# Miniprotein binders against q9usj1: the designs that were tried, part 6

Target 1, 298 residues: q9usj1
Amino acid sequence: MFSVGKKISFILPIKGVLQKLKDNAQKTVLLDATWYLPTDTKNGKKEYLESRLPGAQYFDIDEAKDHKNPLPHMLPPADEFASYVGKLGIDRNTNVIIYDRKGFFSSPRVFWTFKVFGHEHVFLFPNAFNAWKTEGLELETGEPRTPKPVVYEGAKLNKDLVASFDDIVKVIESPDAAGVHIVDARAHERFLGNVPESRPGLASGHIPTSINIPFTETTAAGITAPKPEEDLEKVFSSHGLTDKSVPIITSCGSGVTASVLFAALKECGFKDVRVYDESWSGYGKRANEDSSLLATGP

## First folded at step 3 (miniprotein)

Design th6
Fold by ESMFold2-Fast, scan of step 3:
Structure th6 (fold): chain B 298 residues (1-298), chain A 93 residues (1-93)
Amino acid sequence: as target 1 above (298 residues)
Amino acid sequence: SKVEIRIKVEYDGETYEFEFEFDSPEWAKDIIEYFLELLREMGVKEIEVELEADSPELVRLISEFIKWLLELHGFKEVKIEIKGNKLYIEAEV
């Protein structure tokens, strides 16, 4: 069957962002998804309140989460997601453009979250502040405008985008039969088990059969932007990811940088990519009790 | 390319030193990112980094990346000194 799939990138350059704001201002919402570690003196919400892209609303991954789960940043229930984004003026037909102040760090997590709940028109704007400044455009300061709340209808968790612990176990118990690649976004020395984990009670090592592609191999200028598609193709091919129809599960420490890999893989046309939301923050605790769950070294 | 990194931190009245040797600059960058995250989670506010690499150009490239990472992780006062193939960084929040 002959299919000419027109690839429309969900990663927007500044020209694309400005075009959507011009053509669909009433149906476009900019989200500042800036996130820092809890111990950091920087605070994403505080920085958002000081300055933002004009009209941007703030999306807090530590607020829009499953409050009943002790693990960091776990996906919220569908109704809580709908309530949260509705208060930001987002309905099912809204064009959502997500950025963060690090460039391309926490914004892919929020992008993945919108995709998980079935949102169609969602986009990423990497290196946003630098691009905005380079274009000579003004940032907004002072009190942000309160959006008019709307009803977000039809939010439903898409299990095709989320991997569970059980999904991981099925792969490692029968790797040849599973036909799934697990890709670990953590730094190589963490993957090997050569350095301690920051969180207490976690084993050092990786999920058996997993391939290590540190998320920094997919980003440029540190973590401010994704690499161009041509360079991403070379990265994935060099790790043996040549068949874009083979399912991939991405994992990391807590799901943030696994979402960077999710975005990079989707940009390259990989058809079936899931994020292991729990990642090492949950899996690593289980691996301490069951050696069959833990691998170390290359 | 060979890269050697020493990270010194003062935490809870004691001095801790971490020493790493890498065959690839990419692995060095990954480890620095990881340890900066770890140190910030522990509440460390002051760090010193010493790095030696095969060439002055490589040292310059790595120094630009480390400075950016330190600033990104809340170290607002970053002092960098480059001496040939060696890099010295002092950072504090």
Scores: ipSAE 0.000, ipTM 0.128, lowest interface PAE 23.3, mean pLDDT 83

Design th7
Fold by ESMFold2-Fast, scan of step 3:
Formats: structure tokens, sequence, C-alpha cells
Structure th7 (fold): chain B 298 residues (1-298), chain A 97 residues (1-97)
């Protein structure tokens, strides 16, 4: 007697990365999406310029953004996204494999961004540097190669992957009728409102009705990799997220770690997951003006 | 004697990894061979180009017997790069067309 299950994954082990590079070298681009919090002394672009996975291009979430919006890393207009990735040698048919030096911290944000603009062939390579070294492979150093620019055609924002402030308000005003879970990826003490926000002018607390699942509950070995699917299932089930068809909106400070939850939920088969792009960086300012937007405590 | 074997298969479709997980319970090597042959026939119908198999049993002799059988089946079904690694009571197989 036997049992069988079927699953499709966008999260690649090193063998999968190497296979795509072997089979489709000219159609595959590695992206280093390393980004650090403003309070960190490290700089992702500087580290990329010192060393990288061979052939990798750098994707900067603080450059590929809406320059007219004062909030951090807000999604760029579709034409600016197309221009940015086209300069990296990426067209509509390119296999895009994204990694970051922490392992699984900022790369999901870039993964979500590609999915938002309709890119189909986009993958995550967690724990990339450790896996690469363990395989006995060399890093590239020196001046990065400049790719031949290409035209990225057909970039269009998919509203099914992005939540707006108005979407959040609809849930808060009619939580039972909305049938949507809001999940907050921030540390528990920040969620409760017990500690001040690092960004000035933000209220301390959370979006009413939201569930707190710190993104670190979904990662393993610190933040180097996502937990295995069976462990992610247990994390989500322990917070009451058992129905894969119920829509979920993820939120955090500025959309980076909300994208970690996005990737983990999608890996577990949740069908409808959106990221609240402005997250607490925008919502927290609104909550100072309107107490109905703010909750504190459990 | 009864043997419990777990087989995990990862398949590349050119863009995404499809993962299939199979758990088997065997009373004999002959039963194991029959079920594995049936399993490989079903995967072949899906146009699979790469297969990874991990198998663990409590008998080194059973592991070796099953590995020889699986290698032959993979070669008969068009896989040309069959790599087999045996570590005690564990079997690892990778195969490409």
Amino acid sequence: as target 1 above (298 residues)
Amino acid sequence: SKVEIRIKVEIWDGEYTETYEFEFEFDSPEEAKRIIEEFLEKLREMGVKEIEVELEADSPELVREISEYIKRLLEEHGFKEVKIEIKGNKLYIEAEV
C-alpha cells in the first residue's frame, strides 16, 4: 500500500539553481536582493560589489520604487519597473532567481515585486551563500559584468497581489463580512504597542482584527531559510489559519518582512495572499489621526 | 521480514519543481520491486526528465538489491545519467534523460 501527494515549489535548493544555470544560462538571471534595515551598519550594494554569486546582478528595493512617494520601497509604476529590470538583462521570458545574504530576509520582497508585475518565471534561493560554499563553489569578485539591456514588455500591476489602505479599512469596518485575515509580521512587542516605532510619527500598536505572526516564526536557522512546509503548516494552523481559500493580507513595517510571510503562505498553498505595500510606515501615521484605526495589546 | 521504506521524488518540469512523496510498506524484496516498477511507469507518462529518489531501509542487503533493480529500470526507461550513492542503510538516486 502507498500514498502520494503533488506540489509545485518556487523555492529552489542549490541543485535546482545549478540545473537552471546549466540548461538555460542565457535565459537565467541571478539577482542579489540584499537589503538591511536603516539601523544596520551594513550596505547591500557595497557587499554585492565586493562579492556575489557568479553572474548575479544587484536589485535595489530603494531604487526600484515610486520616487514620488515619501514612504520607503513603495512599488514603482509599471513602466519604471520594466525599465529597471530591462537594464539588468531581464525580459518577460527570463528565469529570475533571487537571493539575499541573510538567506531569507529581503529576497521575498523582490520575488513579490516580480509577481506583482506579472512575471511568471521567478524563484527564491534561500540560504544561498551557505549552500554555495558547502557545494564547494567559488564566489565571483571584482567588477560586476554589465548585462546587455533588453526590453521588458507587458509589465502590469496585478491588484490581486497588492492591498491598499482602502482594502484594510473594508476589513476593519466589517470583519465578519469581509472574510479576510490581516497578518502582521512584526515582532510581538511592536504589535502589542509596548515599544516605540523606529520610524518617527508612527502610532504604537497594530491594525484592528489583525493576527500577529512574527516573520521569524516562519524561518529556520535564524532568518537563513524558510521552515519546511510541514512546520509552516503547524505555524499557520496554530494561529487559526487552516482554510487555504480564505484571503490573507500580510503587513509589517514597510513591506519587506510581510513579503516573507507572503512567500511562506504561498508555499503552503494559500490561494489568495496580498501584501499591504505601505504597511505600518503609512498606516501608523493615519492611526495617529483616527483612533478607530489603532488597536493595542493582545 | 517486514521493511518500511520512504521514497521522496523531486521532478523538474523546466520551470518549477514538482514534488511527489511516496511511503511504502513491504513484506518482501519482490513486493518492493513490483511497486517501484509501477511507480516509475506512472512518472514516465508525465514526461519527466529528472528524478531524485531517497530510500531508507533497515537492511544493507535489501538496500543494495533494490538499488540494482531501480538502476536497471531507470536505464530501461531512457535515463542515461543514473547516479547511485549508498551510505549504510540509505540509498540516494539521481537520474536524467
Scores: ipSAE 0.000, ipTM 0.123, lowest interface PAE 19.8, mean pLDDT 82

Design ts1
Fold by ESMFold2-Fast, scan of step 3:
Structure ts1 (fold): chain B 298 residues (1-298), chain A 93 residues (1-93)
Amino acid sequence: as target 1 above (298 residues)
Amino acid sequence: SKVEIYIIVEYDGETYTFEFEFDSPEEAKRIIEEFLEKLREMGVKEIWVYLEADSPELVREISEYIKRLLEEHGFKEVKIEIKGNKLFITAEV
């Protein structure tokens, strides 16, 4: 028998955002997840303090992290996640809508983080600032409102959404037996090993067997929005990703743009997608010490 | 007359590669012009172009056009290297 019904998208147009904000029965919190690379002179928190979507709270991926891990913005422990989001006024029943100032760059990382800890009502609002302005709505400026802290109960890390180094090794040692695709979101020349990594101490190249789909192939108008689902399906099928039941692990530099691919794949109905949280920031260090972990070229 | 173009840019401390394939030089010229406008809006200051075409004549034609576009869009230092049917460009503001 056929499964009757339409997939409910977690990617919201402005109409969907406004509908949730007007719903008095369900609390909604907007999160500004704007993040820039350490080499950038821009600062997401500073920009948030200057302007935001009205009522938005700031989510800092460099604060909400595992402080015991030297790698950038690794997932925090469940209790620290719960404490962090509770201070932002978020409980288990809150509708969380995440945006970033670039449009669709760092917000998918925060979306994935909420999904990892079991949050059900979490959504993405791409191209948020442009969509807000086009609707004729004004941004909020001045000092942001301090939310009333709440208790976030039941945060638990879902290992089915997170890949480890050992998971990667199992795939590359027996690719056919593993039945998993590794997809690398980095720029093609970084994947090939033709350009140096921006982070020191990392090897240049990619994980053996991995497929390169730069995250920019999945975005439109630069990096402001995901491509429509119809176009995303063409992108993934052109790279041989046609069977939506085959497990996929996404990877990138540090887990941020791997989460862009995560969101795009989930929007297309891929059933089993994990993000390699460590990504090249950890794997590349290992590959620098062990050439069997490193591939270069096409 | 197939044309493959790879545009590599530095943006926000990361390197991004954009891949294009065209069946006509006229289509390639139009799309690349629109793309360069968007890169300048993003504040891109350094760009690398790798292009492969079916003939050396087509490479020279497209090279001349891309150089003009880069200069018009504020790239002051444009370095071009042609090797047969392949083109390498580096441009900096």
Scores: ipSAE 0.000, ipTM 0.115, lowest interface PAE 21.2, mean pLDDT 84

Design ts2
Fold by ESMFold2-Fast, scan of step 3:
Structure ts2 (fold): chain B 298 residues (1-298), chain A 93 residues (1-93)
Amino acid sequence: as target 1 above (298 residues)
Amino acid sequence: SKVEIIIWVEYDGETYEFTFEFDSPEEAKRIIEEFLEKLREMGVKEIYVLLEADSPELVREISEYIKRLLEEHGFKEVKITIKGNKLYIFAEV
């Protein structure tokens, strides 16, 4: 007699979060990954310092980055990632649960970053503040605790999760032979090239052959939570993404909302999903210098 | 004696959870043996097990059985942690 198993999600409801926090056999660290666009007046670090889920550490994508690269929040070298998370009390066996104050906006970027460096036990907690308050639980305020640093061993970049500019070029030069879909998470008007980019020096438009699925099509209640899996299946199938074995590269402005699509696609069982880390912040500069890299309109 | 077993497997890029509850250790051993045989046929390479039983003695007895069973089925790395009435196993090929 075999029980039929259920597929478990890396996206946790509050009861799942509380269960992991109570587990005596495995350490859990909560990460506040709140990040706002430069046009927003809010500041994630400032908000974290005012209040947080109890025990949460702050993960700053603008600190945990490649400091030699001028592009925003590019992945750090593996040794710098290991050093950064080790200072937060995270080792390879730690359960890492990531949340953000918008609900489901920047936390997927940090989730993807942990996956890129080979971390197995990493989870997302969408709509975290509302769920915590609804459960009647108190937030922590005042000076956050400094955890005891630990050594993070074996951080290594997984190439199967990261796309380079050269990977993009291979797709656009031979789309039928490449057998890869490029999915752009930006708003439709940005994709079409109808509005100027906020960052200077970037072309307006999109990567040739790319499919536009604004990340907001994959979220519910604004951007506080991902849509249920059934609804995500409908979103992806409506855009022709029905074969879950076909490789997908997600892209956006700077890799943040491309990671929202990464999480949504993984939730639906897509087998091979990579994030184009530099996204339009890098590609758009190249496209401004070489028109063969640029498409506009539908 | 009550025995609860939760088995987590990685298969085809997804994680699946299987929950079992038994009234006897003999039943638990038989069902887990059959289940592991099926997982091996499916090509499963990583298994996580959480087991809880009525006593530390029962947990120890079942843990020794499961460890031998995993090794017999080709899992080369079997890591076991026992905490009171709970047993945690990670096994990989």
Scores: ipSAE 0.015, ipTM 0.449, lowest interface PAE 6.9, mean pLDDT 87

Design ts3
Fold by ESMFold2-Fast, scan of step 3:
Structure ts3 (fold): chain B 298 residues (1-298), chain A 93 residues (1-93)
Amino acid sequence: as target 1 above (298 residues)
Amino acid sequence: SKVYIFIKVEYDGETYEFIFEFDSPEEAKRIIEEFLEKLREMGVKEILVWLEADSPELVREISEYIKRLLEEHGFKEVKIEIKGNKLYIYAEV
């Protein structure tokens, strides 16, 4: 149930959030990471400008990206990450607590991004708005405060948290020898190839050998919070993920919901979890050109 | 009745933070006992605990239990401060 090491839980209940905000020994910055699918009519930045947790800054995954890469919200270069978060008032020692308005949808993507660049003090606050209101606390409205920029030093990409297309190919070419599980977070019908992809030019189907665990199997009350650890362990074991030392690569449409699985797997103590940043947005285009990269059906 | 426990320890030059939420004092006592045993096996010599519960009586009950566990596991100096529904414990070997 618990392990002794760096941290037992990076997922904070409201009491944990309030404790960190009150701790004057270390600076805390709240990040609103609200993001919606392109087909949604809602806009995360617009909602942030209307209301937020007090003092929260906005983190836009479509701005903090590799602007030279045509794929959606790919990880930025380390220096651009450092510049972006420095403008939000975040330095290497800052406690970063991330939330989103859906509850537990896009905030894990930003959590993973901070981990990728070596940030140690980063946490998730699920179901944040409901928890805040239930505690009797008020939201902030009007123009958000502009933070004093700081220098973020030492941003460096951790290769142990990011999977590339070449990493995926190694698993596909030698699945029995690779000893790695690829887990696809997309809805089951998308995985099977029974429905078209919303993004143009992508094949319908999945990465060969991959296991489908829709991210919604790991969330509770819709997508507002992760399931309790006990229930997450049942989900993963039901899909054959019982050995927590076996490496896992998570994938989805564009890396957002793959990061929900990343957070859930890490909460359950899986030791080696990487996110395939391109996910289907990149891989699906490659699969149109090479049918050996594509599987359909169960 | 909810119990929230925040534990901070220094080990091997690093700071480790642990946050727990329990649905009952019985659950909290069982899990925290096992957790403190593991910390001592690692050689942890200094520990800070913050706890919040639904009532001052519950806070007192759990604080007494944690104090006894810390003393039994070799912490020689145990300092407790209670303020309403909240407590702070500092312990060192």
Scores: ipSAE 0.000, ipTM 0.306, lowest interface PAE 12.6, mean pLDDT 86

Design ts4
Fold by ESMFold2-Fast, scan of step 3:
Structure ts4 (fold): chain B 298 residues (1-298), chain A 93 residues (1-93)
Amino acid sequence: as target 1 above (298 residues)
Amino acid sequence: SKVEIWIEVEYDGETYEFEFEFDSPEEAKRIIEEFLEKLREMGVKEIFVILEADSPELVREISEYIKRLLEEHGFKEVEIYIKGNKLYIWAEV
């Protein structure tokens, strides 16, 4: 007898993580993608060096970046991505499971990055430390393992997942013709332009036509996990995102929390979602120099 | 002899898993061929298969069959890994 097919999520509960770790024929690499905002006193790399899920490698979004671009966390060139993840023991066929210590904050950024370069077997493990401890499992401490480097072949940037400044401009110049929603993941007061940006030279406000859905509306228990699909459906529909075939571009401060929205939208079956990589860190500077790019208020 | 097959496919932006359990290799081969025809008609271009059988000998036999079947159905890139009584296949058009 055979079963009818069922949908599976790229968001794994601990049981799914453990099943993949037990399957030695399909190599699995855990990535600790812990990253904190500049205003936070914590440091993800330092915390990783103290403790981690057993065998986890650290993925640093401030190292795996375009070193020729002054903006934070910009996607690296495909060959540099391949080199970086190859050093972590990841090849094209590796199961990559990504977690972060906040639960569901920076891990979606690394998930999106893998998807951008064509990696098929990539998953998110939200609320990882709490779930691991609740299961009675021990963390690894001391000096982390150095993986044997491998060759990552076939990394190619998928433009269907990445929005550029030019893509944003096309939407705001012809909103009705573009048929695209821009969704801003920043806190509402930042979106409105009511609070100053911490970086000099950035305008306060938002991209014209954009919809504000703070990423915290899509997470549960603070930012430790995504909301269940049923609740995400309600969040998106309440903001007018009811047609899952309409393209969406997500944006935030620097692309990190825009990737939380990316993951939440994909979980709900939205078919065409791109992340605006430079987000407000790049756009806000342009908007400071060109007021036609800037909107303020609700 | 029992054969268990798990197939993961991407279709219309979603990932689906199909689980099969067969009492004979002959039944498994017939049903998988039919299933693969339907997936190709639907436009599926990437497939991941995990198979578990009662013996390494049986796994090898089924591996050779499935590889030929995938190639016949237009999957030009087929990667196979065998470990004990388990078979792993990645295939794309």
Scores: ipSAE 0.014, ipTM 0.406, lowest interface PAE 8.1, mean pLDDT 87

Design ts5
Fold by ESMFold2-Fast, scan of step 3:
Structure ts5 (fold): chain B 298 residues (1-298), chain A 93 residues (1-93)
Amino acid sequence: as target 1 above (298 residues)
Amino acid sequence: SKVEITIYVLYDGETYWFEFEFDSPEEAKRIIEEFLEKLREMGVKEIIVFLEADSPELVREISEYIKRLLEEHGFKEVKIEIKGNELYIEAEV
């Protein structure tokens, strides 16, 4: 080992979750951020209403969004974010612990969203349901508790965590000068342009210069947990991501799995990581109209 | 014998994908048959299959099985490409 001391992780084991829940000096709110691809027969809100970790509130990425933007689950305006989380009983000092039923799929998107609006005390609980049941703890069923609303003060978008289309264009127009890596979390065959995209008007392929690291390369036991830090280091180094000071922009289909890469990169100590919020859902339409924006193949 | 399958499905104007990992060809065949039955009940008319297996012989065996299943389920246009231990199938009703 070359490291001295222990890294403080935002990824909590069950012992850490339980410790925060019993601390009466600091309020903790559990968020169920379960979200499924449209192809799944399951619905996150419906499952939350049937059972949850005790006291958990539901965070819907398709409700907490920019309602003026037609693209899926784009970041809401700061005032709408503040209103949404305030209704869940969350103020700026609340410990927020986020989980999802798949384990480590949609919860990183909500984690990133809280970080974007300046929330400091936010954590991820991977493999939550399995860990909870393995410790012999009961799930809550029936009607969810309605929290007392609070005022969320000082929500402000941190531009250091969000990439725009203009940021992407700057990288591809001057890749050698930009000094930024674009990392695409989509399945390899989607990246190559070998499969059709789901929406009409979207090109098949990827952003020029981008590196493909399917988010499943960073997860273990399917998508239930992130890989251990040592294994994540090997994944990133195998793709040439060795300098942790070099800025990285993550992208995917709509920002969900790009946030899995965001969490994995931050866990490994990468200093400057932004998520391209519109991802392929926005970029792919632009690329269909302008071939200079599109690459295909390896 | 390890078998990895990714199925892309065109349904109601959207493309969805499913990833499978199997430790035996028998398990892969059973689950994929059940899955294709479900897709046809949903009205799916276009799919793309990517498969990687431990050997070219296993790829050929599974390819023959999937082609038969697709034909049995009403996919009339089936394009197959095999490259070593990798398989690509496009199928349309």
Scores: ipSAE 0.000, ipTM 0.115, lowest interface PAE 22.7, mean pLDDT 85

Design w1
Fold by ESMFold2-Fast, scan of step 3:
Structure w1 (fold): chain B 298 residues (1-298), chain A 88 residues (1-88)
Amino acid sequence: as target 1 above (298 residues)
Amino acid sequence: SEWREVDPNSEEIKEIAEKALEEYSKKTGKKYKLVEVLEAYRIEWDGYTIYELTLEVEDEETGKRYRVRIRVRITPDGEIEVEELEEV
């Protein structure tokens, strides 16, 4: 810290990324967290194998998951998380810098996952490929290097960052007493219930009391980067989110874009933000069986 | 190629938006009118041209206005696929 009172951001510009990569006192691992919707013809692992930021390892949210849960990319048990990241060469003291090829789409999900398991030195590098190219730097191609496995010690799930179905039910049953805002990151037409869900068996609509802030309201240049903090402040205040001490639970389809909102809210100084890991992939199935859980329209 | 911002007021983008909104209307069973293209981004990848568009639209039946974000994939053969930015 070279400026007293200066906020230290977990979102790094390319200069910050390059400084950490050149620092011999602290190990840094780059993670390519590129992930695409199942309906997309693209595959993140295939693209990683073709090219990457130099030295980057691949983090697959559909591999690093709870294999006993049928819902998509649910958080793994702490010991399985530790095993997975240890194989990528990551220990408790490693600087982890996460990027994705879209810029700021799936990388926040992996960022949140590391924070959930108590990792301190974790950062996001938005618009990574464009920033890298603009600096005149080349991508790595060919066979990626297999890292030397390490032991990740002390992984423990921080419940202060994860919301459960029971947490959601407490809010909707007593919204005035709960003192929590639920924020839905899905596109507005999905929130309203005007568009069918791509996954079978899910109701169309939203969690009662929830506020819709499509994650795309918090990103710039499409989904390549988060908006500047000043513009994020305007987005959140326009939706009534002015008190940064009020707890917020973010939700979306399966927890990926809810994590984009998590990162944006944390960047703006919101102190208590949890992600509803199941999101609509779990809640929507419950709401299909119990209409008291479902709201539609504005 | 990488994502780049394109002029949302260009004739090309308005034509793509109208085509995309026609397909989106069919998928939702609604009739939407394009009010404005707010943002437009483009990437070319493996013979595909992909747009991400932020649109202000009006439901012709109700008169209500909405903002939607849609991805438009144009195949090498010129076929148009549209989706709302779905689950994630």
Scores: ipSAE 0.000, ipTM 0.150, lowest interface PAE 18.7, mean pLDDT 86

Design w2
Fold by ESMFold2-Fast, scan of step 3:
Structure w2 (fold): chain B 298 residues (1-298), chain A 88 residues (1-88)
Amino acid sequence: as target 1 above (298 residues)
Amino acid sequence: SEWREVDPNSEEIKEIAEKALEEYSKKTGKKYKLVEVLEAYRIEWDGYTIYELTLEVEDEETGKRYRVRIRVRIYPDGEIEVEELEEV
């Protein structure tokens, strides 16, 4: 018997990862989702080619994207997602375990992407390299193994996990009726509009009605791991997020750190969480053209 | 858009190094004193300023000295993020 409301975590400790890798009854694929800002001298794919968790495939959020959309790493069409992950050896029944080299930075974006396309058996492995080393396990080096391609069937975009600009506008135009919290994962001074946006054509400020929870409030040891559930609960309650039935839309610069908040909120049992995929990279351009879309200050 | 070597003995770099070391001390739970900035590199892009610093530091509790390589990201809002770089 299971207690009502008890949830099995999608965030795996190393023992859980090793158990799934040793289970012959169900296929498991490890994904290295390491991604860095263009300003970083590090390159995720280059680092993956140098070393990885054994058997890991590389997932590039800048390759698995909508190539018709000029905004960074927007969700691909369902058929393109299916083609991309099928080449990585992933079908609908595969256990997908996602990690990144920072620990808990870009891997939640790929986790959210799998959830958006209806994948059930998807998990996060935070602090993966430190945990792997502490367990006395070796990294794989040299040329990665080419997986046998498989057909990914039934990929369909779940609109319940994705917020559009129109969804944001509905909240802003009727905040009392909408009953939705918009949560902005960006640094506080950027949220306030006290600093100019680095990208040309973007307004400085935030989405009206939104609350600011910098994603770094939800991580521990820098950005290597999420905070324990008990501490996450305190973070969210301190910002007024106490009712887990109230829908939440997370936003950031381009959807990466908004996905960190998505994972943290889901770990705490929030039932309805969507990521605003274009985030400030799209909204900020619109707000520059229409001041009614822009708020500044607290 | 290109990494530039900057003077590690400049007042500007010393100020950035001391701020970075304060954040690094918070992150590690230790108290470090800056002894010397050995190397400094800078890149600027899209409102971010990123430094890579090689520092000689002293653990104030033990008196032992270490060389650490630190990447300092300064966000457009002035927030500082510090990451220790791997030694080869």
Scores: ipSAE 0.000, ipTM 0.121, lowest interface PAE 20.4, mean pLDDT 85

Design w3
Fold by ESMFold2-Fast, scan of step 3:
Structure w3 (fold): chain B 298 residues (1-298), chain A 89 residues (1-89)
Amino acid sequence: as target 1 above (298 residues)
Amino acid sequence: SEWREVDPNSEEIKEIAEKALEEYSKKTGKKYKLVEVLEAYRIEWDGYTIYELTLEVEDEETGKRYRVRIRVRITPWDGEIEVEELEEV
């Protein structure tokens, strides 16, 4: 059987966003997922409270997390995810469109989180503020709207989208048999182990066998938007990622920029992509205790 | 990507130059003062923003002035600065 037609992207231009917002057949909720590194003086929640895309709700990756896990932004339990998004007015049939103020930095993390819990109708709006302003549209200011809470039913963790430490160990212990590529989204000098990690107790280096593709190789205009699909395919091919059926696990510092790679790989049609949720924030501590888990240099 | 000339008198470039000299001073144990940014170039490479700056600097202890070329790598998501090279020219 032939498939005839154009691929429909989960990455929306402003015209696609506006079309979904005016569609009366399906409820749409905009999410502001703006998040900054701890070293940044900016605060995403504070900026959201000052201005937003009209009607947007705020999604905090440091609140929607596993509160029993000491690592940053770890995925919440399914019932806590359902409770959190239900309070934002989101049910299983809601179209969820996610943006962030940097453009394409933290929004892919929230996109991945919705996919992990089985949400089908989830989309990314990169470069949102610039696109909104260019279209001549105004931002909403003042007190944000409080949505009517809804019940989110059927949230289940999809293990096909999440990699564990045990999954990583299986790859590094039997690399020829595993048939999985681990891709590290961190800056090249961090990958090589040439610079210290900002978090205490973490080893400097990378997961053995991993390929380094800094997430900024997949973004355009700094970090405001993903590169076009044609350019993304060239990036991935240049690193030897040509077979879209080969499983990939993405990793980074704490799972945020690994989710940028997740989105870029899925946009290019890679079939099996998992994010290593704890990333270097967890693995780096293990590698500090066990040198067999650590590689340095190229 | 390609090297682009940027305004050496911009506040952004002066801030980068001052931070780079502060890091270099900590590493070498000497105190350098920025006198002037003479030239500035920028490239995006391998996920980093890299600046190549030509500076006039002064050793605060001796009062001697040097023209130096400094290559600075900036991590774009956290603004952390690493001095890759510093050479008297």
Scores: ipSAE 0.000, ipTM 0.142, lowest interface PAE 19.0, mean pLDDT 84

